# Ledger of designs, part 2: VH-VL binders against Collagen alpha-1(XVI) chain (COL16A1)

Target 1, 182 residues: Collagen alpha-1(XVI) chain (COL16A1), of Homo sapiens (Human) (q07092r50to231)
Amino acid sequence: GFNLIHRLSLMKTSAIKKIRNPKGPLILRLGAAPVTQPTRRVFPRGLPEEFALVLTLLLKKHTHQKTWYLFQVTDANGYPQISLEVNSQERSLELRAQGQDGDFVSCIFPVPQLFDLRWHKLMLSVAGRVASVHVDCSSASSQPLGPRRPMRPVGHVFLGLDAEQGKPVSFDLQQVHIYCDP

## First folded at step 4 (VH-VL; framework fv_becotatug)

Design P16 (from P01 with light chain S31T Y32W)
Fold by ESMFold2-Fast, scan of step 4:
Structure P16 (fold): chain C 182 residues (1-182), chain A 118 residues (1-118), chain B 107 residues (1-107)
Amino acid sequence: as target 1 above (182 residues)
Amino acid sequence: QVQLQESGPGLVKPSETLSLTCTVSGFTVSSYGVHWVRQAPGKGLEWLGVIWSGGYTDYNTPFTSRLTISVDTSKNQFSLKLSSVTAADTAVYYCAREWYGDTYFDYWGQGTLVTVSS
Amino acid sequence: EIVLTQSPDFQSVTPKEKVTITCRASQSIGTWIHWYQQKPDQSPKLLIKYASESFSGIPSRFSGSGSGTDFTLTINSLEAEDAATYYCQQSYSWPLTFGQGTKLEIK
């Protein structure tokens, strides 16, 4: 597994506000600057076909008003290899990936519980032809996901990117981990 | 206070390995990405590669088989080695700093001219 | 790879004239474009980042605009010290690429 806070250099980025409490969790406040790195820096061999992405996050009021990428890996041409999109109007997450035939494959997860202005632990797992989302202590929600194109170590990784304007999205993070279990 | 300075031989023979060092001051290389960019005489800028904290590297496709970038964080130095050089590798070589998360080059070294000739 | 094409290649201009340099990307890159000035026998210097944000210390006569595929660097009143080659650079996708450059000469 990898700590993406280290891989994306969030601690070394001065535009990301670090809020410390004695003996409490460190809070990273995003939105003031883009969070992006070349894919090879974050995933030297590309994102694994099977993985679990775990975040502890807080969505803010402004974040609720638009559609944006919580996590995205692009290809060499700037198109998504894989993306996890927040849809504030539908209160849902959409996982989208390049399919084996070149068309996109996707699935949608209702997550209204994320939109309460409180801290939540979110886990996205992708294994075989199934994607699952876990929020806090809730039961897992699973959706079928079509066969995907292999991930490649090209393009860029993004955290918190507005889908239309490419601008950073403001939200708070405590943890970002990825588990790779081949 | 932030400075980058390239050093290395100005002449390299064809088929040999070109070796350059970039010494930085005013920051720690492990806290930033450091890139190499070259410019052939009278031509434009060409990106060669980068090294980030943790030792991760990425190289522009034409150079993948010949290029190695490494870092010595204790000396605040990173190096470029380009093997099997030809006259086409004659250029001014620059090292440049990226701010993490922002892949533009805020500070550049002065550049060092490398001529490949027998 | 993303190809950046600049126009014009060369331009001879008079002092105080308004100058426009364009950069066209082979695909949409949002605002992930940066502009550099390279004076003769010097290293490049960052002028504009993210299409329109001025880097610290650059003169106010320099400005940038554009999004998607078409980008512009404007010098609203050219000074003698602006004789240089100007390069655009994209950071949307790897490998990082530069335009071919636009050389400005002062008459």
Scores: ipSAE 0.006, ipTM 0.486, lowest interface PAE 13.1, mean pLDDT 84

Design P17 (from P01 with light chain G30Y S31D)
Fold by ESMFold2-Fast, scan of step 4:
Structure P17 (fold): chain C 182 residues (1-182), chain A 118 residues (1-118), chain B 107 residues (1-107)
Amino acid sequence: as target 1 above (182 residues)
Amino acid sequence: QVQLQESGPGLVKPSETLSLTCTVSGFTVSSYGVHWVRQAPGKGLEWLGVIWSGGYTDYNTPFTSRLTISVDTSKNQFSLKLSSVTAADTAVYYCAREWYGDTYFDYWGQGTLVTVSS
Amino acid sequence: EIVLTQSPDFQSVTPKEKVTITCRASQSIYDYIHWYQQKPDQSPKLLIKYASESFSGIPSRFSGSGSGTDFTLTINSLEAEDAATYYCQQSYSWPLTFGQGTKLEIK
């Protein structure tokens, strides 16, 4: 596994506000500037075919854009290779990825618990033909996911990008990590 | 309207630092990466490294310890510094742009010849 | 690193002939191949991106095809101005690499 805070240079980005508490965890506040890096810098061989993405996050009132990408890796033409979209109106997450035959494959996870203005731990796990979402101590929700194209080290990685306007989305983050053995 | 132009000394002594600049116009720097590619006389193209918006860089493995690429957004200038040069570093040096991680080079500078000789 | 091997290294061609240049990758790279033209004492110029997509302003006589490991650049009716060295480049894997080049001369 590896820490995306390091790979996306979040600690070195002056526009990301660092909130340090004497007895609490470091909090990173996104939204003032785009959080993006070339895919080759973050995933030199592309995002692994099997992985777990773990975030400790807080969605604020100002993160109520209709849809936005919590995490996205684009292809060379700017289209998602894989995206984890937040739908604030439906209170759900949608995982989309490029399918083996060129179509998108996707699955939807209801996650109303994320929209309570409190801190939550979120895990997305992708293994074989199954994707799963786990919030806090809740049971994992699993969905079938069709066959996918191998991830490619092209395009860009994004955290917190508005799907309609391509602008940064404000939310708070304590942890973001990828594990290659979910 | 897109233009890239390399400049720098045409002659560098062995063991010194080779320093080049690439001045760009006609595009928004923050949306593009700028790569450096070189070509030894009579030989093919060799990729050296790249810089993206925010100052993030990647270098080809043989050059990691000697190569520094930087950007000055206020001047629309990119710089390349290659330390401890030898005769093997004699080449035409090009800067070239990539759009948004596509990693093909849609526009190139005219190239500048650097000869490493005592 | 991914090695790109071009064929032929050199070809002398008569105007109006059809020319095919091949680029072979050491592993599958899908369609992540791009083609450049370099005339003497000039910088390379992008012709084709992603195996088959023509860059803006490039004459229709240039076309590209292929996927996986085998790629071709075709010039359907060679013009005198096409005398140049042609390079393929892969963007699938880091570091970026180029083929060794194919030089076309007009007879």
Scores: ipSAE 0.008, ipTM 0.497, lowest interface PAE 12.9, mean pLDDT 84

Design P18 (from P01 with heavy chain V50Y)
Fold by ESMFold2-Fast, scan of step 4:
Parts: structure tokens; sequence; C-alpha cells
Structure P18 (fold): chain C 182 residues (1-182), chain A 118 residues (1-118), chain B 107 residues (1-107)
């Protein structure tokens, strides 16, 4: 895979606080500014049809927020090509992507373990007609996912965006990677 | 306009540290990283490691214990140090530019030959 | 690490011939393959990025194709200045790796 820290400009964004300690991992604190890059710069040929997205993250208290995008790639008109949404009230993740006929295809993954104010490793895998979520050492949860429209290298990639207000969402990151065919 | 130029000793003794500098011009270093690639005489290309201007480094696994790459943005210089050299480290050493995580190399230095010999 | 195997290792070619160089990856790497040309005593030069995208200023006779594990670089009508060694490079996974090279000699 490849490390999205460089491709999303996380180290170069002054509004992202870098919490360093000599023997621990670098911690990136998001929320003060949008994390976004043109899709062409992150995924020059568009997000692969099959991929795994791996994050090491810590979710903070979000009792006032019902839905926000952990990861999203938009089209040229600003509509999501694909999104991974956090629902804090239901303690779940929803994967949504543009289908072949223009309708969205989606699946929902319960992930209550992410909402304990502690560090977790999250993996989203998309392969063929199946999407799977793996949290830490828990069993993978798999859901069917309908055929989706091929991803295009247009629009923007977002990390941590409020679905209602369009403002940055605060959470902490250690790692963000993409793998093709995990 | 964009230029990268390697410099350093052409001859290094076995067991010593190989030290090279890559001086860049024609671009703002804060949006770029630099990779080091070497080529033994008559052989293919081998990736050694890289640094981006914010100081993050990554090294190829055979070299992690003896390779250090650093950057001085005020001088537009990237440096490579490879310790405990042997004859197997004889090669042309290149620095090459990447733009913000695009891990292809759009511009390369001329290369500098380093011979490890007593 | 991902191993890239190029074929042929060497080819002697007549001007104006169509030349195809192949690069095979030990695992699927999507389109994360790039091609370089290296002339004797010169630095490598980028030709094709992301399997099929031409780098700026590269003659139209050079093209790339493929996805997954099998990739090709095609020179549609070989010219004398194309005598060089050609390398593929993957950027799908760290560490970055190169193929062993294909040397083209003009008859």
Amino acid sequence: as target 1 above (182 residues)
Amino acid sequence: QVQLQESGPGLVKPSETLSLTCTVSGFTVSSYGVHWVRQAPGKGLEWLGYIWSGGYTDYNTPFTSRLTISVDTSKNQFSLKLSSVTAADTAVYYCAREWYGDTYFDYWGQGTLVTVSS
Amino acid sequence: EIVLTQSPDFQSVTPKEKVTITCRASQSIGSYIHWYQQKPDQSPKLLIKYASESFSGIPSRFSGSGSGTDFTLTINSLEAEDAATYYCQQSYSWPLTFGQGTKLEIK
C-alpha cells in the first residue's frame, strides 16, 4: 500500500497539531482545518475498484454530531463518489458509493467498540461485491455491496468532514494507509 | 530549471561511512521529497530510502541499521550517510524528486560514482 | 517485497519496428507501475507513470498499458535514439522496487 499522510498533506498542514514523544508514535490532531486534497493528487487514476483503507484512530466525544464523513471522495460536482460515514448515535459506520445506475449502494457496520475514547485500528476492505470492516482483533464484519460506478480522479478527498455543516471534525490519527487487493 | 546535483567523495574505505549531499534548485523544497537510488556497475536500480522536507524518513529494509537521510531546507540540501561500507556498496548514487506522495521520480540528479576500495 | 520481472532481458531491434517490453509483478499492484529510460552514462528519465500516463515531453511512440500483474511498455516505431535500458518501477507498496531492466540495442 501507500501512506496517505504525505498524499493528504497532513505533515504540512499547520492547523493539524503534531504531538510527538521520543518513543511513541506521532499523533496528528485533526479538526482545526479541513483535511482535503484534489483526488488527482491522492489517487491519480481514481480510488482502485478493490482496496483496503487502514486507519489507527481515536474518536473523541461527538454526542452533538449524528453523521460525519471519516473518509470521502467526491465527484466533479461535489457529490460523494464514495464515503465512509460515522454515525455517533448508532455507533456505526456506513459505506456508501455511487452505483452503476446512478443510485447509491450502501452497507452498515455496527462498531460500538470505536466509541470508547481509546486508540483503535480500523480496516475497511472492498473486494468484488463485498465490503468488510475489521476493528482491532475483532472478527471481520462483511456485508454485500452492489456494483458501483468506476471511481474517477476528479473532485476532492476529505478526511473528517461534518455531513450537515461541512466543517472539520476533531479526532486523532496515527496512521492512514491504502492497500490494493489486501 | 529544476536541478538536483549529487556531491561527495568518489572513494571510501571499507568499514567507513559514505556521505553524500544532494543540492536542489528551481523549486520550493517544502512540497517535495527526495529519494536515494543506487546502481552498481552494470547492474539495475536499487531504492535506498527517502525523506520529505518536513523530516519524515523511510528506508529500504536491508539498509535500516546503517542508513541515515536528512534535510536542511535552509540550504536546499539533502544528505545521505551509509555506515560500515563494503565493496558491495560501490555504485552510482542518485537523488531523485517526488511530488507529495507521487512515488515516481520526475527529475533525477546526474549521479555520483562512489567506489569502496582500500 | 514486490518482485518485478522484466522480459526480455535483451533485444536487438531494427529501426521502425514495434517493440513491446513486459513487466510482471509478484502480486497485484493495480496501476502503480512507472517506466524509465536510461541511456549509457546518463540518469534514468521518466517515460510513463501509472501504467499508461505519458510524462510531459515524451514522444507519442511510447505508450504503456496493463493492470494487476502484467504491464507492457510499447515503442510503436523504434528510432535510433531509443537504444537504452528500460526499467519498470512499482509504487503500490513500500519498499519501492524496480525490475531488472530490458536493454534495447539498435541493429
Scores: ipSAE 0.007, ipTM 0.475, lowest interface PAE 14.3, mean pLDDT 83

Design P19 (from P01 with heavy chain H35N)
Fold by ESMFold2-Fast, scan of step 4:
Structure P19 (fold): chain C 182 residues (1-182), chain A 118 residues (1-118), chain B 107 residues (1-107)
Amino acid sequence: as target 1 above (182 residues)
Amino acid sequence: QVQLQESGPGLVKPSETLSLTCTVSGFTVSSYGVNWVRQAPGKGLEWLGVIWSGGYTDYNTPFTSRLTISVDTSKNQFSLKLSSVTAADTAVYYCAREWYGDTYFDYWGQGTLVTVSS
Amino acid sequence: EIVLTQSPDFQSVTPKEKVTITCRASQSIGSYIHWYQQKPDQSPKLLIKYASESFSGIPSRFSGSGSGTDFTLTINSLEAEDAATYYCQQSYSWPLTFGQGTKLEIK
């Protein structure tokens, strides 16, 4: 796989706060500036049809009342090709992708564990017609996912975007990786 | 006090699977990742992959289809399996510890030489 | 991947002299460089992390500096036990990569 911290230029973005402490790994604090790059720079051939997205993250208290995109890839017109949305009120993740006929296909994963102000490792896996979410050491939750349009290397990749206002969302991050053969 | 120790067969035949174990002691495994690094005779260091607590892995690109790293937390053991080996896989194999997400290697095993030969 | 180029490849040095080893990254990597010492038939040992932070127990004659693309490991007053190969390693981007190594031989 590959490290999205590098591909999204998080270490080169001055507005992203880098927090070290004697007892733990480097923390990236997002929210002060948009985290976005052209899709072709991050995924030169488009996001693979089968992949796993792995994040080590901490959701702050003020995100607990928002609906926002943890991860999103848009098309050339700015509409989502794929998105992983945090619904903080419902304590769930929604995966949504463009279907073959142009309608969205989606599935919802309850993840109340993420809303405890602690660090968690989150994995989203998409393989064939199944999407799965895995939090820490708990069992994976799997959902059927309908047939999708091929992903294209157009538009932009976003990390941490408010769904209502299009503004950056503040949360803490240690790791973001993509694997192309889950 | 902190110790990592590699073990496994020193000879592997071409086309077979190379299998190594790293046994660790002196630290709580849930707070650390374990990396595998190799060194061909007379050559430099090459990173192979890592496993973190929770069983999540990442592999260097040339090895993605051949390499599997796993952990048995009850035994404090990490394993490396590299399939379809050739003479180019002859090397000393090290396991090395990282603090959770800090990707420098503070302690290394002693290394084990694996020769790929008929 | 990020390529790290060390110089020199080899140096024969006299005890008590100051030695400088350089590591150049193919792109800017901030301070995400770490230095290791490897003696013959031994495993590598961490000397310096994050360009300039000494690892626990490392003699004060070892120091690191640099940021961006150019990094330096300095041994202020060389001792006989410092005969070894030295490697830089970056942790800015996956995959993790090492420099090719610098071998120091004591005269």
Scores: ipSAE 0.000, ipTM 0.461, lowest interface PAE 16.2, mean pLDDT 84

Design P22 (from P01 with light chain Y50D)
Fold by ESMFold2-Fast, scan of step 4:
Structure P22 (fold): chain C 182 residues (1-182), chain A 118 residues (1-118), chain B 107 residues (1-107)
Amino acid sequence: as target 1 above (182 residues)
Amino acid sequence: QVQLQESGPGLVKPSETLSLTCTVSGFTVSSYGVHWVRQAPGKGLEWLGVIWSGGYTDYNTPFTSRLTISVDTSKNQFSLKLSSVTAADTAVYYCAREWYGDTYFDYWGQGTLVTVSS
Amino acid sequence: EIVLTQSPDFQSVTPKEKVTITCRASQSIGSYIHWYQQKPDQSPKLLIKDASESFSGIPSRFSGSGSGTDFTLTINSLEAEDAATYYCQQSYSWPLTFGQGTKLEIK
């Protein structure tokens, strides 16, 4: 695995507010500027077919009640190869990926517990034909996921992007880690 | 320098399994996507399938039940097995490498003709 | 599957003539189109990638253009060595598909 805070240059981005706590973990406050890097810098060989994405995050209230991307990898033309989308109105996460037949494949996870304005640990695991979401100490929720197009090291990786307007979304972050052996 | 070379029997009988090997040099098979493409005599190109780094495979719909692609990273080889062949499977078979995560074929093998005949 | 239709199927051309080959996709594919040259009894060779980018070592007389559904390969001044069949290929969606090919012969 590896730390995406380093690979996405979050510590070197002046627009990301660093909230320093002398007795606790550093808090990164996103929203003032897009968090993005070329995919080749973050995933030189593309995002692996099987992976686990772990975030420690705090979601704020959003006024639009529209879909936004918590995590997204695009292709060379800016279309998503894979996205993990937050739906604040439905209190859910949607994993969406480009399918082998050119259509998107997706699965939806109800996660109302993430919308309480408190810190949570979120894990997304993708292995074979199954995607799973685990929040804090709760049991994992699993959904079937259709066959996907192989991930390519092209385009850009994004954290916290409004799906309609392409504007940065404000939320707080302590940890972002990816494991290639879920 | 990058090279790909197909090998295997040039004649296969109907109902048997067609088995081909692609041997590569100048790169590591586990670091690239390697594809199989065929061309019937006098006809156009037809994509068959791919194997990606990590062992993930994808097959064109007409071949899903008959086609298996595998890789031997220790030998820098990948293989294609196509079962239950008929005369319609007579073609030149190419292996081809994708470039650095985009799906175009920068290097091709010279191709090997497989004739399905009794 | 995405169907690619090339035009013309065949063209007999004079040296130094400008040649244009068209590839039309059954749906929008952005710029995910690539062009190959295949000479008799040889493997295909990549000419143009992502609609308009020349692959390394390809002569400057070859160029590509287009986006969405309509794509063009242009040979600005045909040379005798350009007698070949040309194929477009899409990588927008799976399965990968090729056009039927355009054969160029020198008069």
Scores: ipSAE 0.008, ipTM 0.472, lowest interface PAE 14.2, mean pLDDT 84

Design P23 (from P01 with heavy chain S53T)
Fold by ESMFold2-Fast, scan of step 4:
Structure P23 (fold): chain C 182 residues (1-182), chain A 118 residues (1-118), chain B 107 residues (1-107)
Amino acid sequence: as target 1 above (182 residues)
Amino acid sequence: QVQLQESGPGLVKPSETLSLTCTVSGFTVSSYGVHWVRQAPGKGLEWLGVIWTGGYTDYNTPFTSRLTISVDTSKNQFSLKLSSVTAADTAVYYCAREWYGDTYFDYWGQGTLVTVSS
Amino acid sequence: EIVLTQSPDFQSVTPKEKVTITCRASQSIGSYIHWYQQKPDQSPKLLIKYASESFSGIPSRFSGSGSGTDFTLTINSLEAEDAATYYCQQSYSWPLTFGQGTKLEIK
């Protein structure tokens, strides 16, 4: 696995507010600065075809944004290789990835529980032709996912990005991990 | 055509800072990563570090305290500074291009020999 | 760091012979190996990327193969201009590393 807080240099970014939490891990408040690194630095081999992404996060109300990318890896031309998009209006997550010989394959997960202004643990797992989302202690929600292009260690990794304007999105974060054995 | 060309002093005194420039043409500096690789006389290739779009850098472990790589996009120039040099830093220094994350080097500069001696 | 060990260190070969150069990685690196040719007093030149993909403009006599820990560069029919030192390079993890080189001389 990978600790993305370290690999994305969140502790070294002075614009990211570090809030001490006597009851648990340090809280990182994003939104004041972009969170991005070259993909090669974060995933030297590219993101594996099968993985699990685990975040402990708190989503704020986004009155000025309807959709934004919680996690995204781009290709050399700036197009997403894979993205996990937050749709605040629909209270859902959309996973999109580059398909074999097609533009994109995607699946949508309703996650209204994430929009309660409380801390939640979110896990996205991708294995074979299935993607699954777990929130807290709930059972997995699974969706079929079409065949994808192999991930390449090109472009950039982003956390909390309005992809249209490159503007950082404000939310709170405690943990981010990626596992290669979902 | 894509070209990279290193330039800088061919002689540096021990304990001083080695400063080199890589001037590029035929591509936009913000679209590619540029690496620095050196080769001591009669020896093999040694990777020093890289700079990518956004100014992010990574350095090989033995050099992290001495090495700085930077970019000036208005001049299409990449710079390497290596402080506190010794005779062991005598080498041909190359700059080399990659497309983001594809960390093979498709084009190299001609190399510039830097000799560290008094 | 990943150590790449090449063999042989040196080989003297006759024109038109088939030449094989091996690169062995200290751990599994998938297909993240690239091969370069360096002639005396010249910069390295990319030949093969990602173990088996030929770079544009490279003569068809050069080919690469392998995965995991063992990789091979093959020159099917050696030409006089192929006298050079050949290096493998891994891009599986940071820092990037090169093999020690294989020097090829023409008889």
Scores: ipSAE 0.007, ipTM 0.494, lowest interface PAE 13.5, mean pLDDT 84

Design P24 (from P01 with heavy chain T103L, light chain S93T)
Fold by ESMFold2-Fast, scan of step 4:
Structure P24 (fold): chain C 182 residues (1-182), chain A 118 residues (1-118), chain B 107 residues (1-107)
Amino acid sequence: as target 1 above (182 residues)
Amino acid sequence: QVQLQESGPGLVKPSETLSLTCTVSGFTVSSYGVHWVRQAPGKGLEWLGVIWSGGYTDYNTPFTSRLTISVDTSKNQFSLKLSSVTAADTAVYYCAREWYGDLYFDYWGQGTLVTVSS
Amino acid sequence: EIVLTQSPDFQSVTPKEKVTITCRASQSIGSYIHWYQQKPDQSPKLLIKYASESFSGIPSRFSGSGSGTDFTLTINSLEAEDAATYYCQQSYTWPLTFGQGTKLEIK
């Protein structure tokens, strides 16, 4: 796999606050500036059809119940190829991807445990026609996922983006990793 | 070749825990999901839950508080435990194999009848 | 949850007759429908996957079609061995659900 903190240049972004943690990993505080890079720089051949996205994160209470993209890859026209969206009001995650027939395919995962203002490990796994979400030590939740278009190395990758206005969303992050074979 | 076989007690008392085992052969356990489906006498099929490689599980909503599915890869065995059973849990219980996340059942066990009765 | 409604519930048919079984989903599910045959006192057997793809070893008289909300299983020339209950199953959304079944009896 590979580290998205390096590929998204989070350590080089001055607006991202780096908080040294003497008892653990460095903490990155997002929200003051957009986190985005061209897709070709992050995923040179596009995001693989099968992957696992692993984050260690802390969600802030002040995301105020809006929907926002935790992770998103757009196409050349700026439309999402794939997105993992946080719904703070429903306390859920929605995985959305461009379907083979042109419509979006999606899965919804209830994850109320993420909204306790504590650090959590979150894993999104996409393999075959199943998407799964695993939080900390809990059992994974799995959903069928419809056939999707192959991912392309075009557009941009975003981390922490307001779905309505495209503004950066504040949350804390320790790790972001992609595995190409979940 | 590909075989799945359910086993366990045919009679369980109300309020007790129903425990079943599905023993599989002819395929690599870690590459497939195994689902549990039941059928009450003279009724249709009802999906209960699934376990995949890596230990991930999902359960049908009415069973989430009572149902546990587990796997022992060293024995090629999948287990189902259903607690606090009642007469409504009387059914033939099947385990069924799923191919790599497709969520259709290509091979089924023979089924085992469980009667819940005092 | 997605509800699958089959029709007919029951049909008594003569050999060589063409039989059509319908499965209707409560919402659009693309092609995520699979069909099973269950003979008396036997486990279900997969016939058709993804609405129209035949499983290996299934006789050519069985075919499936449809997309969205309306799906059909067709038996082009019924044989005596086809006396069974047929179930559709969706894999679009959790929980996985089955139709109520269509029972075919041979006259």
Scores: ipSAE 0.005, ipTM 0.451, lowest interface PAE 17.9, mean pLDDT 84

